# Designs tried in a protein design chat: VH-VL binders against Uncharacterized protein mtre-1 (mtre-1). Part 2

Target 1, 142 residues: Uncharacterized protein mtre-1 (mtre-1), of Caenorhabditis elegans (q09347)
Amino acid sequence: YHQYRELKCSTPTNSIRGGPDRAECHLVLKAEELETGRPVPTGLGCWQEDHDGEEREYCDIVCPKSHTVFISYIDQGHRACFNFITYQVEKRNDEHVLWRSGKCLNSTVNYRIGCKFDDPFETQFKSDNEIFAHLRARARRV

## First folded at step 8 (VH-VL)

Design d3 (from b1 with light chain Y32F)
Fold by ESMFold2 at other seeds, look of step 10:
Structure d3 (fold): chain C 142 residues (1-142), chain A 122 residues (1-122), chain B 111 residues (1-111)
Amino acid sequence: as target 1 above (142 residues)
Amino acid sequence: EVQLVQSGAEVKKPGESLKISCKGSGYSFTSHWIGWVRQMPGKGLEWMGIIYPGDSDTRYSPSFQGQVTISADKSISTAYLQWSSLKASDTAMYYCARLDYSGSYFSLFDYWGQGTLVTVSS
Amino acid sequence: QSVLTQPPSVSGAPGQRVTISCTGSSSNIGDFYDVHWYQQLPGTAPKLLIYGNSNRPSGVPDRFSGSKSGTSASLAITGLQSEDEADYYCQSYDKSLSGYVFGGGTKLTVL
């Protein structure tokens, strides 16, 4: 069973290189790889944490109980976003989040993400309404 | 507060190019997708495509892919719909609409422009 | 035609109740996807009427209501008034067509 996500982060000037302004991210939900997708509001489901003195921004990619999460493509015109260094997909219990840090926070970058499940995705959410409610509740978990 | 103001009516001949506009105000223009919807004379609404002005990510309905170009200029809070070569069958009312998530619900068009009538005749 | 089927027209007398149906399939209404309704008064742009199957935006009278069941949705209008004469469209998302879809529209006539 598959789900697809795009996490799209851009600065106000659409800077390819790190700059003075924080990028804002939004998620695009896809049940099939070749969909237009359903956009999530910018910033919803994302939050900041301090990790060993370094700021990180985490975004829920809505792949709960997924056994396999992979980034199939990263579109960036610079090298401010490096796996395990300034970004990574991290599992927290049964949730998956993508975090960014350093100059990646101030850079335009787009991720294409795949998630594989043992059970159909609708066993977690019966409708887009439940996904949206889940993402709004995120603020209370920080 | 939220407003989408479209450019005025157009009368064109087949083969001419055209670019119509939709200016957003009263909200963060770069943080909301903008869609274009066609309404043929006496017919219903047809989704044409959407754009995210923040990064110019543009997605088209399969029925309109390759037939129009959707773009945005975020420095002036304006989205565009354009044709390189108009046909008589492009005669229609064209609406822009903001894709929003009012409350907890995805994929609704919450605010609409007033429409731009495009007439293409020889 | 549209994958969301609406009756072409409905009518009712002032004060009556009418229902406008929107019939879809498992690739749209019968899956994750919410149904939204728009009112288009004569000579005007469409306006959001009902969102998320059953919610009313501020300023929409409570005589307008929506519901969803299985692969179908319904818009109900009670206490009909002459100002309700308009075209009504349902809208959803369809994963097989990879995008947003509108119903064919329903013309409401108040007799």
Scores: ipSAE 0.311, ipTM 0.795, lowest interface PAE 4.7, mean pLDDT 86
Fold by ESMFold2, look of step 10:
Structure d3 (fold): chain C 142 residues (1-142), chain A 122 residues (1-122), chain B 111 residues (1-111)
Amino acid sequence: as target 1 above (142 residues)
Amino acid sequence: EVQLVQSGAEVKKPGESLKISCKGSGYSFTSHWIGWVRQMPGKGLEWMGIIYPGDSDTRYSPSFQGQVTISADKSISTAYLQWSSLKASDTAMYYCARLDYSGSYFSLFDYWGQGTLVTVSS
Amino acid sequence: QSVLTQPPSVSGAPGQRVTISCTGSSSNIGDFYDVHWYQQLPGTAPKLLIYGNSNRPSGVPDRFSGSKSGTSASLAITGLQSEDEADYYCQSYDKSLSGYVFGGGTKLTVL
């Protein structure tokens, strides 16, 4: 069973290198790889944390209880986002999050993400409204 | 408060190019998707595509893929719909509409522009 | 030719109840995607009437109601008034067509 996500982050000037302005991210939910997808409200499901003195922004990518999560594609110019250095997908309890740090926080970057499940995704949520409610509650808990 | 103001009516000939506009105000233009909807004379509504002006993420209905170009200039809070070569069958009313959520739903068009009538005739 | 089928027209007398159907499939209305309704008064742009199957925006009277069952949705209008004469469109997302879809529209005539 597969699901797809697009996480797209951009600065006001669409800078592909780090700059003065923080990038804003939006998430698109896709049941099929070639699907247009359903947008998630901007800013929903993302938050910031300090990690050993380094600021990170985490975004819930809505792949609960998946056994495999992978970034299939990353689109950026001069690389401000380095795997394991300034971004990574990590598992938190039953959820998966993508974090960014350093110059990546102030850079335009697009991720295409795949998720694999043992059970159909629709067993986790009955509608998009449940997904958005979950994301809103997640942001408040942190 | 929230307003979408479209450019005025157009009368064009077949084969000509055209770019119509939709200016948003009263909200954060770069953080809301905006879509284009066609209404042929005496017919229903057809979704053409959507754009996220913050990064120009653009997605087309398969029926309109390659037929039109949707774009945005976020510095002036304006979205565009354009044709490289108009046909008589492009005669229609064109609406822009904002996608947002109300009560946790994102797939609704909550505010609409007034429409731009495009007439393609000799 | 829309994947969401609406009757082309519906009529009712003032004070009566009418229902406008919107019939889809498992790829749209089915079990996952919500239905929204728009009213288009003569000579005007469409306006959001019902969202998320059954919710009313501020200013929409409670005599308008929406529901969803199986692969179909319904808009009900009670206490018909002459001002309700308009075109009504349902709208959903279709995963097979990869996009948003509108029904063909229903012209409501108040007799």
Scores: ipSAE 0.071, ipTM 0.720, lowest interface PAE 6.4, mean pLDDT 85
Fold by ESMFold2, look of step 9:
Structure d3 (fold): chain C 142 residues (1-142), chain A 122 residues (1-122), chain B 111 residues (1-111)
Amino acid sequence: as target 1 above (142 residues)
Amino acid sequence: EVQLVQSGAEVKKPGESLKISCKGSGYSFTSHWIGWVRQMPGKGLEWMGIIYPGDSDTRYSPSFQGQVTISADKSISTAYLQWSSLKASDTAMYYCARLDYSGSYFSLFDYWGQGTLVTVSS
Amino acid sequence: QSVLTQPPSVSGAPGQRVTISCTGSSSNIGDFYDVHWYQQLPGTAPKLLIYGNSNRPSGVPDRFSGSKSGTSASLAITGLQSEDEADYYCQSYDKSLSGYVFGGGTKLTVL
């Protein structure tokens, strides 16, 4: 069973190598790889943490209990966003998050993400409203 | 207060080009998708496409792909709908609407512009 | 006609209850995609009336309510008033059409 996500991060000037402005990110929810998708409000489900003196911004990609999460494509940001260095998909308990750090925090970058599940996604969320509540609750835990 | 203010009514001939506008205010224009919706005379609402002004990512309804161009200029908080060659069948009311959320929800059109009437006649 | 089917018109007398149906399919309402409702008063732009199947935005009277069941949704208006005379549209997302879909609209006439 598959779900797809986009994580879209942009700065005012669309710089791909860092700059003075923090990127704002939002998730796009997709059931099929090639569809318009349903945008999540900008910033919802994202938060900041310090990791060994390095600031990171984490975004929940809404793939809970997924057994496989992969980035199928990344556009823009290749000058500041490098896998395992300034971004990575990380599993936290039953959840998957994408973090960014360093100059990637200030870079325009778009991720296409795939998620594989053992059960249909509809068994985890009965509606978009439940997804929204999940993401809002994430913000309150921070 | 969130506002979407559209450009004024247009009367055009078939074959002419046209660009109508939608200016957003009272919110972060670059952080919300904007959609365009057509309403032909006496008919219902039809989704045409959406744009994310932050990076100009543009997605079209299949019925409108290749028929119109959606664009934005984020420096002046304005989205656009364009035709390169109008047809009489393009006569309609055109609305812009913010596609994101109202209250604690998303994937809906929470604020609408006042509409731009486009009349294309021989 | 439209992906979401609504009756073309409904009518009711002041004080009565009317309902407006919105029938979809397994690719939209019949999946987990929620239904939203818009009111379009004569000569005006549409306005959000109900979102997420059953929630009212601030300023919408509690006489308006929504529900979703199976592949269908319903808008109910109780205590019908003359100012409720308008066109009403349901809206959802359709995964097969990869986009946002509206019902054909329902003209409510207050008798």
Scores: ipSAE 0.686, ipTM 0.887, lowest interface PAE 1.7, mean pLDDT 89
Fold by ESMFold2 at other seeds, look of step 8:
Structure d3 (fold): chain C 142 residues (1-142), chain A 122 residues (1-122), chain B 111 residues (1-111)
Amino acid sequence: as target 1 above (142 residues)
Amino acid sequence: EVQLVQSGAEVKKPGESLKISCKGSGYSFTSHWIGWVRQMPGKGLEWMGIIYPGDSDTRYSPSFQGQVTISADKSISTAYLQWSSLKASDTAMYYCARLDYSGSYFSLFDYWGQGTLVTVSS
Amino acid sequence: QSVLTQPPSVSGAPGQRVTISCTGSSSNIGDFYDVHWYQQLPGTAPKLLIYGNSNRPSGVPDRFSGSKSGTSASLAITGLQSEDEADYYCQSYDKSLSGYVFGGGTKLTVL
């Protein structure tokens, strides 16, 4: 069973090489890879943590209990966002998050993400209201 | 106060071009998707497409793909709907609407413009 | 074309209760996608009336309520008033059409 996400991060001037302005991110929820999708409010489900003196911004990608999460495409002009260096998708318990750090925090970048599940996604969320509640609760878990 | 203010009514002939506007104020224009909705005379609402003004990411309803162009100029907080060659069947009321309810929910149209009546006739 | 079916019209006397149905499919309302409702008074733009199936925005009277069950949603209006005479639209998201969908609209007449 599949779900797809876009994580869209942009600076006010669409800077791709890092700069003075922090990028702001929002998630787009998709059931199929090629669909319009349902954007969530900017910043919802994202938070900041200090990781060994380095600032990271984490965003919940709403793929709980997924057995496979992958980035299928990264849209960035400049290489400010490097896998395992300044961004990574990681699992925290049964939650999946994407974090960014360093110059990636101040760069425009868009991620296309796929998630695979053993069960249909609607077995976890019966309505968008439950997805919203999940994202609001996220800050206390990660 | 969130406001979406649309350009005034238009009377056009078939084959003419047209670009109507929707100016957003009272919120962060670049952080919310905005959509266009058609209402033909005496008919219901039809979603045409959405745009994210922050990066101009634009997505169309299959029924309207290739029929209109949706764009935005974030420097003046304005979204646009454009035809290169109008048809009489384009006669309708056109609304812009914001696709979000910040802090409350998503996937809804919370604020609407007043509408732009487009009349296309010989 | 609309995949969300509403009755073309409903009517009721002042003070009565009316309901407006919105019938969809497993591609929209029957999945986890929420239903929202809009009121369009004559000669005016649509206005958000109900969101997230049953929530009211600030300023909407509590005599308006919504619910969702299975592949259908319902808008209920109690204490019907003459100013409630308007067109009402349900709206959701359809994964098969890859986009937002409005119902065909229901004209409410207050007798």
Scores: ipSAE 0.635, ipTM 0.881, lowest interface PAE 2.2, mean pLDDT 89

## First folded at step 10 (VH-VL; from d3 with heavy chain D100E)

Design f3
Fold by ESMFold2, look of step 12:
Structure f3 (fold): chain C 142 residues (1-142), chain A 122 residues (1-122), chain B 111 residues (1-111)
Amino acid sequence: as target 1 above (142 residues)
Amino acid sequence: EVQLVQSGAEVKKPGESLKISCKGSGYSFTSHWIGWVRQMPGKGLEWMGIIYPGDSDTRYSPSFQGQVTISADKSISTAYLQWSSLKASDTAMYYCARLEYSGSYFSLFDYWGQGTLVTVSS
Amino acid sequence: QSVLTQPPSVSGAPGQRVTISCTGSSSNIGDFYDVHWYQQLPGTAPKLLIYGNSNRPSGVPDRFSGSKSGTSASLAITGLQSEDEADYYCQSYDKSLSGYVFGGGTKLTVL
């Protein structure tokens, strides 16, 4: 069973090289790979944590209990956002989050993400209402 | 107060180009998708497409892909609907509407523009 | 035709109750996607009437109510008033058509 996500992060000037302004991200929820998707409010489900003295911003990609998560495409061809260096998908318990750090925090970047499950996604959430409530409950706590 | 104000009515001939506008105010224009909806004379509402002005991500209904261009200028909080060559069948009322989340719900159009009547006749 | 089916018209006398149906499929309404309702008064833009199946925005009278069951949704109007004469549209998201879908519309006639 598959679910798809886009995580779209942008600065006011759409800079891809980093710059003075922090990017803000929003998640787009998709049941099918090639659908328009259901956008989540900007910033919802994202928070900041310190990681060994370096700021990271984490975003919940809403793939709980997924056994396989992959980034199928990143719309960013510049050094600000590098896999495993300034961004990565990380599993936390039954949740998956995408983090960004360094100059990637100030860079426009778009991620296309796939998640594979053993059971249908609706075993986790009965409706969009539950997804939204889940994301609202997630807030910066550090 | 959220407002969407559209450009005025248009009377055009087949083959002419046209660009109509939708100016948003009272909210962060770059943080919400804007959709375009067509209403043919005596007919119902048809979703045409949506745009996220923050990064210009634009998505079209399959029925309208290649028929129109949706764009935005976030510096003036304005979205656009554009035809390169109008047809008589493009005669309709065109609405812009804000895609929103209310409470815990997504994918609804909470504020609508007043509409722009486009008349295409020879 | 829209994938969300509404009756073309309904009518009722002042003070009565009317119900407008919206029938979809597992690709749209089903268990997962919510239904929203819009009122279009004659000569005006549509206005959000009901969202998330059954919730009313501020300023919408409580004589308007919505519900969803399976792949169908329903808008109920009680205490019918002449000002309720309008076109009513349901709306959902359809994953197979990759976008937002409105029902064909229902013209409500009071009297």
Scores: ipSAE 0.076, ipTM 0.736, lowest interface PAE 6.6, mean pLDDT 86
Fold by ESMFold2 at other seeds, look of step 12:
Structure f3 (fold): chain C 142 residues (1-142), chain A 122 residues (1-122), chain B 111 residues (1-111)
Amino acid sequence: as target 1 above (142 residues)
Amino acid sequence: EVQLVQSGAEVKKPGESLKISCKGSGYSFTSHWIGWVRQMPGKGLEWMGIIYPGDSDTRYSPSFQGQVTISADKSISTAYLQWSSLKASDTAMYYCARLEYSGSYFSLFDYWGQGTLVTVSS
Amino acid sequence: QSVLTQPPSVSGAPGQRVTISCTGSSSNIGDFYDVHWYQQLPGTAPKLLIYGNSNRPSGVPDRFSGSKSGTSASLAITGLQSEDEADYYCQSYDKSLSGYVFGGGTKLTVL
């Protein structure tokens, strides 16, 4: 069973090289790869942590209990976001988060993400209401 | 107070170009998707497309893909709908509307512009 | 043609109850996507009336209510008033069409 996500991060001026302003991210939820999707409010489900002296911003990509999560495409101009260096998908318990650091925090970048599940995604959330509640609770935990 | 103010009515001939506007105020313009909706004379509402002004991500209804261009200028909090060559069948009322989330509910259009009447006749 | 089917018109006398149906399919209402309702008074822009199937924004009277079951949604109006004469549209998301869909609209006439 497949679900798709777009994580869209942009700065006020759409800088692609890093800059003075932090990018704000929002998630787009998609049941099918080519659909318009359902946009999540900007910033919901994202938080910051310090990792060994390096600031990271984590965003929940709403793929709970998925057995496979992959970034199928990353849309960036000047590669301020480098895999394993300034971004990566990380599993935390049954949840998957994407983190960004360094110049990637201040850069416009869009991720296309696929998630594979053993059961239909709709068995984990009974409504859109539950998805938003999950994301709001995530933000409070930081 | 959230407001969407659209440009005034237009009377055009087939083949002419047109760009109508929707100016948002009273909210963070770059943090909400804004959509365009057509209402042909005596007919219902049709979703045309949406744009996220923060990064100009634009998504079209399949019925309107390639028929219109949706754009935004975030520096002046304005979204646009434009035609390169109008047809008589483009005669309609055009609304812009803000995509919002209330509580945990997706994809509602909570504030609407007053509408722009476009009349295309020979 | 809209994938959300509404009756073209309904009517009722002042003080009565009317309902407006919105029939969809498994790709929209039959999935877990929410249904929203809009009122369009004559000569005006649409206005949000009901969201998330059954919630009223502030300023919408309690005599308007919404529900969703299976592949269908319903808008109920009780205590019908002459000011309720308008067009009513349901709206959802359809994953097969990859976008937002409005019902065909229902003209409510207060007799």
Scores: ipSAE 0.021, ipTM 0.690, lowest interface PAE 8.1, mean pLDDT 86

